# Designs tried in a protein design chat: VHH binders against FAS1 domain-containing protein YDR262W. Part 32

Target 1, 246 residues: FAS1 domain-containing protein YDR262W, of Saccharomyces cerevisiae (q12331)
Amino acid sequence: KNVVNLITFKDSNGKLHKRLAPEEIPPRLHNSQVNSYPLGYKGMRDFSRPAVNLDDILGTQQRKQQEFLAELSPLSLESKLSLVNEVQIFASYVRNDVETYNKVSDPNEDLIIIAPTNRAVSQLTLKPWQFPNNIDKLESDGATEKELDTAIQENISKFVRSHIVVYNDDKNSYKKVSPGCTLLQSIDFTESKKSDSETGGDILLKKEGEVYYVASSRDEKFHAVESIENGSNGVILMVDFTLVGP
Key: E = the ipSAE of ESMFold2; O = the ipSAE of ESMFold2 at other seeds; V2 = 0.75 times the mean of E and O plus 0.25 times the DockQ between their complexes.

## First folded at step 17 (VHH; framework vhh_7xy4_2)

Design j6 (from k4 with R105K; at its last look DockQ between E and O 0.56; V2 from the best seeds 0.71)
Fold by ESMFold2, look of step 17:
Structure j6 (fold): chain B 246 residues (1-246), chain A 121 residues (1-121)
Amino acid sequence: as target 1 above (246 residues)
Amino acid sequence: QLQLVESGGGLVQPGGSLRLSCAASGFTFDDYAMAWVRQPHGKGLEYIATISGSGDSTYYRDSVKGRFTISRDNAKNTLYLQMNSLKPEDTAMYYCAVDKRYWYKSPLDHKGQGTQVTVSS
């Protein structure tokens, strides 16, 4: 049947409006959530969950709106990552790491993706499949094709997981250093911890004025976020550098 | 559109030095890591040195490390290879390449026609 789904939302003046569901918006395919589960809560986003808000994470939120009753959801991070031309090399690495890609596709996994641009990857003297496992040396040492494939997969997964943060409110994913500066834990950092009691992080997020900055916590060399893409399950921060390198 | 033109090859005695140059055009040069790739006669291609887009980071194959120096001048869109302490085993065709090996075993599609280096007494 030709059933048109309407969504109700409240604008900044408190007026209710009806519009087509985001999947019915003409410029995209109807089925935009590829890995949605057909049953259970993982197939549908809990609309009571607030959107990821960088100002909350940074401790810089200055104003709270009286009400925000919009039930409109932007495209998923999976969809956004596929559409941002400037990060397609990184996006291809994300798709290669099935476990991480499943999180990107999960409407109830809120993520911060720090996506290096194509330029950031292209300029690296070694590409993400070449480090930290030294693939040239493994080949020279006579590694089997299976051993090489495993080492390469580990390299790509570590690179991807070093750029993605699973956000949650229970303080396991971030630690405010000061107003406007927060320490984040990438998936890779979280998976490498020996104990949940270990604190810290590998990524710094900073806001100065209207500009966001990202750095590795190790060198604290901040780079401006080039653009921000908001998705239904998180945010993509596009950066012209990589958080890990050779 | 993309064009790479190597020069500076020639015949040199063992222990000698040679400097290769590569003029690049048709792309944004400093967005890409660049590489020198060599092919000894009858053998496969070998990546011997790479340099980051900014020029701040380099990587060398063990066989040339300490003897060869890769560098770039981004204002002139030019890549260089300084080759010192040359050995007969360095005899090969040398190619300038854009390092687009985003995946293992990516083909070498962006190289010049090469410049021959022959190290012989």
Scores: ipSAE 0.776, ipTM 0.916, lowest interface PAE 0.7, mean pLDDT 81
Fold by ESMFold2 at other seeds, look of step 17:
Structure j6 (fold): chain B 246 residues (1-246), chain A 121 residues (1-121)
Amino acid sequence: as target 1 above (246 residues)
Amino acid sequence: QLQLVESGGGLVQPGGSLRLSCAASGFTFDDYAMAWVRQPHGKGLEYIATISGSGDSTYYRDSVKGRFTISRDNAKNTLYLQMNSLKPEDTAMYYCAVDKRYWYKSPLDHKGQGTQVTVSS
């Protein structure tokens, strides 16, 4: 059984509440109770799998991208995400979603993480725990602590999973719509569709010149990727906006 | 150092109006959503309105929607609350806050002295 930290806080009326402490204790510490290998099975990547290549996904060929991919990246996306100061709020939400966090730690996954900056999250009128389930209304309607915790966890997981793409070359889970522009499916999109034959996606990735851009497929408003962090099991694209909001 | 200074409160009759102001300093104002929070005497804190960092979107608690308007002037680092059709239940101490509620039941990160609003016949 996995034991997670809870923190207790007192509201202005003196009532005590508990919440997860998602920032500091990743689930992998509990897995050490069963670990019989020096690195654990999730510490070894299948060397036959090439690194994620954004230019292949986009249908473009850039010399800089090829040269970059020739350099080995020993750090997983889990490690990279924890080190990028500008996305630590988003990183804390990822750690709160155990299923997704296990994917970012898995050397045999290939992920594209579109990570909103701390500024992008801080600007929101409602924070990711507050939507799409309306937590204010649930409280006013007398929801139990358990019902509130479930609704909040669903909100955070949906936010996190809307920003992460599992690249699966053999499933055709993405569609190149033109050279330099590709439609992607987030984890949330994939989990919400009713059949594997459902086409489309919720994220657009575009390259113009040397700059990558990301948009929601619903509004097609492109925002520049501010930085790219490569890891052993994928890439992190840092953006100053959120793909879903209130 | 982060500083928030509320002003504009006072005594007003039911149906009246007040405009609250909050002068902000010591942080990059437009990076953050801002909120108005009130505390009726002997009761807990209530977030009543929030506004995005750019000012382009707002959220209101149902009890104030249609009567109160939150706004901001990022050039002056100032947050406002226009309060119309005031009711006795709006009587409270009003605070502005940087909305850092990244998790459920996050404590109020910073508040100033507040400004008292009293609605009495």
Scores: ipSAE 0.735, ipTM 0.898, lowest interface PAE 0.8, mean pLDDT 82
ESMFold2 (binder alone), look of step 17: mean pLDDT 80; pTM 0.819

## First folded at step 18 (VHH; framework vhh_7xy4_2)

Design i1 (from j2 with H110Y; at its last fold request DockQ between E and O 0.58; V2 from the best seeds 0.74)
Fold by ESMFold2 at other seeds, look of step 19:
Structure i1 (fold): chain B 246 residues (1-246), chain A 121 residues (1-121)
Amino acid sequence: as target 1 above (246 residues)
Amino acid sequence: QLQLVESGGGLVQPGGSLRLSCAASGFTFDDYAMAWVRQPHGKGLEYIATISGSGDSTYYRDSVKGRFTISRDNAKNTLYLQMNSLKPEDTAMYYCAVDKRYWHRTPLDYKGQGTQVTVSS
């Protein structure tokens, strides 16, 4: 009950460091006063857990100043998405996907969010609610309002989940392809595969010099990451394109 | 101030052609997908064609596919709709719009004044 948590960070040489985070020492919850929440541990992060490090994911050892700042940041990705003006359209889609929003709010997740900018969404010929289910066709064919709502929610959820990776070091969520290039599995990829024996991924992450690049594995067209926002439970990579589209 | 000005409408016989133009100003044109929207007399609005910000991707409703072509010239901030094989049911007010339908049933707020197309003998 007197468990003290340490926060960790990784320097550019790959060494992990741990320290006590005085402002983040979690308050104690007494059993008699504990609400019957489904995820009782969701309110606090295991502070021994290292922050997401893009250089580790890529197999590069260059120092990353943003990784150090992320380990010091008290703001979750849920908070960061709410504040980043350039991705507010995507953030609104995330808030409407309950399962994904729960992960973004969970201090014990580690996420890589590849967030399309407002421009990346605004320029799409079809918006995320319109594909891959053809909503125009469903309406024309006389679909009920409930059928339309279901198809629209599936479209939005698939779009959101195609842009978010649950990072872990001990699972098949990623595969290094070469030094500085790693294949990742989005949530949508993971949910679409039939078994854990399926490997591969739908997202490529690459570093060339000091710049990170992202591509869909389907077309391998790399786009530079325009900025990185670090949070306590992961990282947001802002990109000028969408990983899935019409 | 965002401005969209449609032109090129008129009276045409069935089977004829028209080309609509839309002059855009007051915003970064190529950041947005653009749409043509029509409203037949006494009926609701219908999005009939959209085009991506770059112009490389298009979408058409089935009722106009193969007959209408949406295009844009980003150097001139101009959107076009080439309408061929026109039918009486194409008679409507045609609007140029910035496609901001990020959610289903988004109201049409970013359109021009419209240009009338009438297909009749």
Scores: ipSAE 0.796, ipTM 0.926, lowest interface PAE 0.7, mean pLDDT 82
Fold by ESMFold2, look of step 19:
Structure i1 (fold): chain B 246 residues (1-246), chain A 121 residues (1-121)
Amino acid sequence: as target 1 above (246 residues)
Amino acid sequence: QLQLVESGGGLVQPGGSLRLSCAASGFTFDDYAMAWVRQPHGKGLEYIATISGSGDSTYYRDSVKGRFTISRDNAKNTLYLQMNSLKPEDTAMYYCAVDKRYWHRTPLDYKGQGTQVTVSS
């Protein structure tokens, strides 16, 4: 290969920088320490982008332990989702939604994934493919297989995108309600709003003591976050309920 | 080992009532939505009612809504179906099932042996 590829990125002050594309980084032959080479895979990280920090989003004191764990997490959220056995049903829905899957795999995204457990999905009276479009009624009304497949895919996509927040510094993704309580916008919410001037959100995130809680803004019934998984492009909050249901 | 045992079927006149029961064992009952599924002779399976793991949410097919009531007792690991205003078209084998339909057209793997309901004069 006689020509190298450069990628341009913008830091938090708006200044443009260039770096080598990942495929231009040569392999090491002997005693290789991939992480010791200056332009190794570490060169893909946007160093001007701060790690997702739930305490910053909530307006509470920064929690050093979460920041440290995020710095040590080399795996993307896509990889982390595939490893958490308790959320594999949700993970399968994410993999089925191409646009969302691309976001969770993207090292330049910063995401908050509120991942329902297998129990949370299994106990639902209707599964995510069955609502909000009523598939039983569509079948009884004589819908074609194409119409059914479209409605089912819309149901699954809406379910997945109602559980994922794209964090960004322009503050369109969240609004602090009070100390320790923040209103978030899921991907589904942001795609449904009619202008950038619209405010509000569909997800509440709260911290009381050292425990995080999540609720739908519609019912404000908080559930404790059961575990937090940090990835290179965000965090996964495991919860034993679903943010949208039948 | 997962087991589902239906009971309460029988012969009943049109307009009558029956109450089906399903005893569940071998799994954590309240982790799963449960369903009643029926199969008329020579026909396919039809999911007619489902209930959430906690029992606080239910769903009914239009053909039985208002006449049938699904319920569960999580302390006894038991699922129920109260069937009122029975019609000849309700004649079928009735199965208790664990609702694992995470995708469209998932085959029914987790059902009991069934109990026959026959509505005729």
Scores: ipSAE 0.794, ipTM 0.923, lowest interface PAE 0.6, mean pLDDT 81
ESMFold2, look of step 18: ipSAE 0.774; ipTM 0.917
ESMFold2 (binder alone), look of step 18: mean pLDDT 81; pTM 0.826
ESMFold2 at other seeds, look of step 18: ipSAE 0.755; ipTM 0.909
ESMFold2 (binder alone), look of step 19: mean pLDDT 81; pTM 0.826
ESMFold2, fold request of step 20: ipSAE 0.785, 0.747, 0.737; ipTM 0.922, 0.906, 0.903
ESMFold2 (binder alone), fold request of step 20: mean pLDDT 82, 81, 82; pTM 0.834, 0.827, 0.830
ESMFold2 at other seeds, fold request of step 20: ipSAE 0.780, 0.791, 0.742; ipTM 0.920, 0.925, 0.904

Design i2 (from j2 with L108M; at its last look DockQ between E and O 0.65; V2 from the best seeds 0.75)
Fold by ESMFold2 at other seeds, look of step 18:
Structure i2 (fold): chain B 246 residues (1-246), chain A 121 residues (1-121)
Amino acid sequence: as target 1 above (246 residues)
Amino acid sequence: QLQLVESGGGLVQPGGSLRLSCAASGFTFDDYAMAWVRQPHGKGLEYIATISGSGDSTYYRDSVKGRFTISRDNAKNTLYLQMNSLKPEDTAMYYCAVDKRYWHRTPMDHKGQGTQVTVSS
């Protein structure tokens, strides 16, 4: 049955919007070239801006092979997310969060996406729409359909934004803890700060030997990055766990 | 092909106990959270308990919390529900399910015939 579902979401300013359900939101059309097909893209990347380099972020010695692969990455992260079958559930959540999806599609953003695998999401006791707002409790307390949809949207957006870092060269984006270990701020961490001067982060990135690891800064339980996808506007680190959960 | 076979239901007196089992096959069992879902006669489906793929984390609806225990044995591809202090309102058909509710209002797409639990004097 081809049901067209509209869902309500609340933007960062508190205003409610409607969008198609995630299964109704197609991936954008892509082209393998740097100056991509005009639909679904925001234009030409600023070529003076350096590519995301994980070893610079970590303060570790780069391998020539990684630099070569990054230089040969003509597709945007939006295109890369749509092509990686193992992260399709997470990709659908990203498309549901319009503000975040716009960043993923923007050639003048640089992102680090820590993408949980389908397995990582499928094994969760509660799915991202169910927490941290307790949807069962809200329903039993008599929440309206509009209030319920807003809470669900907030849950999904928080999950998505907890897995994405806006990379930049200033010190607010990351802080080296030691050689090979760096503290990062997700979009959710940045938007949840009590003040603009608050420092810290919610994501640890570590390199040991040739392997990258990711952990929540809260529990420091590191998981190996299973694959790295380099795009024109950042990188995707595929992991077998979620940085936030029930 | 994915198959889920529930067993262990029956007639029991109020305050009694039952243990339900669900044999799973045709998929990688420990990749998925699993759920117990019940349907009282003439009513809709209710997800009452879920358990993570590893078995390390569980969730219970308030109506069963403290009385029911969900567990899994990944070596045997089997899901369990231990039901204690049973009440007449627990009377329902019980199904196990792969928890694929990635979005709100996702319909249940795979279930077996279920196993009937009847709590009556």
Scores: ipSAE 0.773, ipTM 0.917, lowest interface PAE 0.7, mean pLDDT 82
Fold by ESMFold2, look of step 18:
Structure i2 (fold): chain B 246 residues (1-246), chain A 121 residues (1-121)
Amino acid sequence: as target 1 above (246 residues)
Amino acid sequence: QLQLVESGGGLVQPGGSLRLSCAASGFTFDDYAMAWVRQPHGKGLEYIATISGSGDSTYYRDSVKGRFTISRDNAKNTLYLQMNSLKPEDTAMYYCAVDKRYWHRTPMDHKGQGTQVTVSS
């Protein structure tokens, strides 16, 4: 029931040491799909699209530094995730979820990635592959290796897609709740089985002073954003917690 | 240099209790979830309990739930396992581990030397 895929770890950018189990990694991990050069001319962003602006989303006073830095950021969020050493565990989960990876690589997307730090993931009692499907119980109940792989992939996909917002200015991707506080919809929220929520969301974003905060809408426990990385197709907000957990 | 040192094992009668300790050093202890893992003779390793970095969240395998309690003292860099109502099936080598299972089937690394627990009359 074992498949063997050996992945050699390369520690040239200070990335965390990791060891990958063969069955949690898609067979196609080669980066030929990363640069988004299929046949057409999809390799460049439409220059008419403005950068994601957090203060505009929040309805707060804008700081010109953010807009200026976004104009000078030629790298995609896919490239930026690879460079932020503090989120490499999360980045590895993103690379494992092909549909999400394609979005973060697409210059014509606009994303808000709420990236948990390595610490945020490492301290979890259960790791993202273990919930919400209970993998221990599935094993005890005699699940086949294929059933386990499917449940694990669903767990990882849900985890990454709960941390990513597709910015959509068509009035469905976010709603200002109060001055300086906005409700956002993750990909997972948007694609849930319920019909689209016209005013709902699973992520709260707020600004107090010059600091941004993020919370799950379920518990409203706000955590400070520790750093912001601007890319050509969106922004990465680094946080020391996970939006979903065991 | 990461070090984990287990202690507190021994021989105990069925129904008895033991408290295992694990002294940790060489890493930022509260950045990581910690686990107790056991290996019965001739069998594979099994994770029986885990605890979050803060200590606020725990998980137990069904076979030990209600009988074992995992805890940690982050000021002392120490992990504990209180084992009550011990049964012969609990006989195993017990290891303290840093839970780095970011992917399924991750080999168990970053563990101590273990402490033997034997439950028999």
Scores: ipSAE 0.788, ipTM 0.921, lowest interface PAE 0.7, mean pLDDT 81
ESMFold2 (binder alone), look of step 18: mean pLDDT 81; pTM 0.814

Design i3 (from j2 with L108M H110Y; at its last look DockQ between E and O 0.59; V2 from the best seeds 0.73)
Fold by ESMFold2 at other seeds, look of step 18:
Parts: C-alpha cells; structure tokens; sequence
Structure i3 (fold): chain B 246 residues (1-246), chain A 121 residues (1-121)
C-alpha cells in the first residue's frame, strides 16, 4: 500500500521535527576550480552527479532515502579507509600503490572498494607481497634487492587493484547477469585484459533480501558484506575474505 | 600473553621421520596463518611451511616440498610438522611462528623457544 517517507531533523533550538521526504534533487553546486593537482590533493566534488548506488548496479529496488544520506558524506574513501580499524592492513597496501592511492583520494572518481578485513589477510597462507611473483624463489635464484622490490611492488599492486572497481555513469564497467546479480571488473582485470573488446569480469556482486554478497567469478563462493561505508567518491564493502590469494 | 611451545625434536638417522608439535595460547589461533621456521647453526632463518587459519591451504619451500607436511588442529590450538625422508641438511633449530609478515622485511617477533632437530649418521 501507499507509504509516506518522513525525514527527521533537529532545528537550531534542538527540537525534533518530521517532514515529508522531498522528491526533488538537491540544488546543484558548480565548481570552476581545477581539481587536478600533480601531488594528488583532492578538490571539491560536483554534487550534482549521483553517488554510487549498489541497487542501480544490481537492478534492484531503489532507496532514495539511503542515496540522500550517502550524498551528504563529506569524507573521501581514502579518509574512510584510514579510519576503519578492521581493514588497516588492506589500507596500508592501498597507500603503498601510488596510482591506486591517487584514485581513492580523488573526489572525481566513483569507486567500489571491496576491503578485506585484517582477519581475511592474516589467515592467508601467503601474504599479498608473496604472490603471484614467488619471492622466495627469486631470492634463492640470486635476485638483486631492486629486482625483489619490483616483484614485491607488483604483487601488492595487483592485490589492491583486484579489490577496487572504477565506476563512472558514462562508462560500461559492469554487466548484469541475472536480477540482483552483477559482474564487475576490478582495476586489475581492466589493466590485464589484452584488448578493449575483451568482456566479462572478475567480481560478482549479489543482493539477497537486505544483504549484499561478493564472490570471485572464478569460484562463485559468495560471502556476505559485513558493513558498508559510504564516502564522497564511492563505497567500501567490508568482507572477511580476499578476492585473490595464493 | 602469546605463548608458542615447540616439542618433538631429537636425533634421527637420515631417511627417518619426526613429528613436531607447537602448543599455542594467548591469541585467537584460527585467525592467523601459522608457520614453521628453521635456523641451521650459524645461518639465517628460513620459513619452510605455512598454513592458512582454517588449515585448508598450505605453502612449502621447494627444499621440503613432498617430504614435510604442515597441519593444524584448531580445537586444540596446536600446529604440527610431519617430517619424512629427513636429510642432514634438515639439521636446525625449528620454531613455530604466527605469520604476521604483512611486509617483506618484517622482523621475526613471534617464534617460540624452538626444538632441535639433528639428522646424523
């Protein structure tokens, strides 16, 4: 039946009021300043563009009230990653990859970060710096310190980029595979494909009831998203597993 | 207080077998990958085997692959190393460790007291 959406707000005197949710989009803000800086400093985001919405990506029921709250978040995903204690190991790997760190800090990006918890990383038989390049073998074969550092950096970069999806509303970065289930391309998938015509993806996102689930497309073993953090330039989905491993 | 207590070392002939055990306490055992590390006399530490928190995945250095088997019993908070076809080159102090090597140069902070394995004719 008919449902009336109410918003609660507190006035300057501390009194609580309820009003009907507005159907109109908030006024647009225009920014004439150049937001691109060589050192990766972020500028102001154009709030006339919509925030990343998981239900749009999945083709499931829209939640206008949730979208409004997400669009008001002042903090970037970089700031959110730094504050979420449960993902501090992954956050440290993101900071190690300059290109990825710049994207996470950029107010003009739209990202989905699938952030493994500290437990998810701690339980791995090999840590992200140890695969897919076999560092033990490189050492035993007499690799120089520079060769080792390069291989380790490649390992960490591949790990972090396998967990991050760049989503822009004028780019086709995902394919719906069924109602409520969507195939996504990580940064690593996009950078590793041999031609622009290559299709598919490496990450599955699914919604069942009120819960979101994530899987690698390789094994299709879905894990529940434990929490969602909304930032100014995207969302963080916290999961208790890694999308890639040894 | 984190504690790791190794046992099961000893003197064995080449070709023989030993089973090492490590009793763990003071932390959530199955949240962490565990490792066996050895140090031959006068040499550096060598990580030889690791096992995931659940026990479902393992990794072995080439020098021990096929001869050693790492396992864990999360109900008993115990890590094991079954060592078969032992060689004189396997002679070392063997340590149990919580694998917290999130970065390449991470110092070795979580080994127990060790158990000596000596393979000698």
Amino acid sequence: as target 1 above (246 residues)
Amino acid sequence: QLQLVESGGGLVQPGGSLRLSCAASGFTFDDYAMAWVRQPHGKGLEYIATISGSGDSTYYRDSVKGRFTISRDNAKNTLYLQMNSLKPEDTAMYYCAVDKRYWHRTPMDYKGQGTQVTVSS
Scores: ipSAE 0.767, ipTM 0.911, lowest interface PAE 0.7, mean pLDDT 82
Fold by ESMFold2, look of step 18:
Structure i3 (fold): chain B 246 residues (1-246), chain A 121 residues (1-121)
Amino acid sequence: as target 1 above (246 residues)
Amino acid sequence: QLQLVESGGGLVQPGGSLRLSCAASGFTFDDYAMAWVRQPHGKGLEYIATISGSGDSTYYRDSVKGRFTISRDNAKNTLYLQMNSLKPEDTAMYYCAVDKRYWHRTPMDYKGQGTQVTVSS
């Protein structure tokens, strides 16, 4: 049944759900109950710093994309992600991962979000909360509700963080592979990296003609970016597939 | 309106086979993973097999793996379950479902009315 510090959240279909809050910090709720000090500290981005430019990352340039960025930069990625109907399932997963949600809301970050569409998630044989930890097996093996919630949170966080790149204009955030093709590091790749030898990234971004493509570096199967949403602290690339799956 | 109609259940001896079908309408079938779910009398629901929207990927619970095969025909909006080597513990009402479990413990609101499978000597 209900346990102390339940978090109520709303999924992409509008249904309300409950999840246990971390027991080690029981009074902590979502940011809306934190005092105004943290919110006040997130007031402003340096006006001279431009938004993430895909053509710089790829070594190409498109005037129309740059004009689009300039026209739509006033909203943060947090705002954009909440408003784009086609990615509302993914957006709900982002809100569930507090660390990632804080980055998406931070005006001092520069992010590339590769957002799977609702269709991309709906068609998956297993949903992001079910892998890579096998939740069915854990439940069958008698895992406690706390053990299940921990494993589920790890699954969701890994899925979300595999789709988000923190831009850094040094050698740590991306590597140009060839003209018009660049290897990127997701947050999950960066957090999981044990060695920097032959591992350069987990996401490929490519431009052919006026179309952008994304692939996992493991299979190199490129999918067209269906649309681009620009925000003040980065860009959202909508794709009809997931970068990680069952 | 979303409709799911299961068929193909019945009485079968242990070791026998059955093939279940599910006719789907009222939604874009290949946008969604589909599942077979069973409920033994007086017990909870158990997701036993799922298949991706394209049909290229499948998942089975250990209790049915190797004996059951889920498949779909997207041109006919139809989901199938081939059940071989049936055991008495497979006796249950079988439902097809649209797999909208985007969160743990999402209520099952997207299933048909079911077809009974009874495995008995």
Scores: ipSAE 0.776, ipTM 0.917, lowest interface PAE 0.7, mean pLDDT 81
ESMFold2 (binder alone), look of step 18: mean pLDDT 81; pTM 0.823

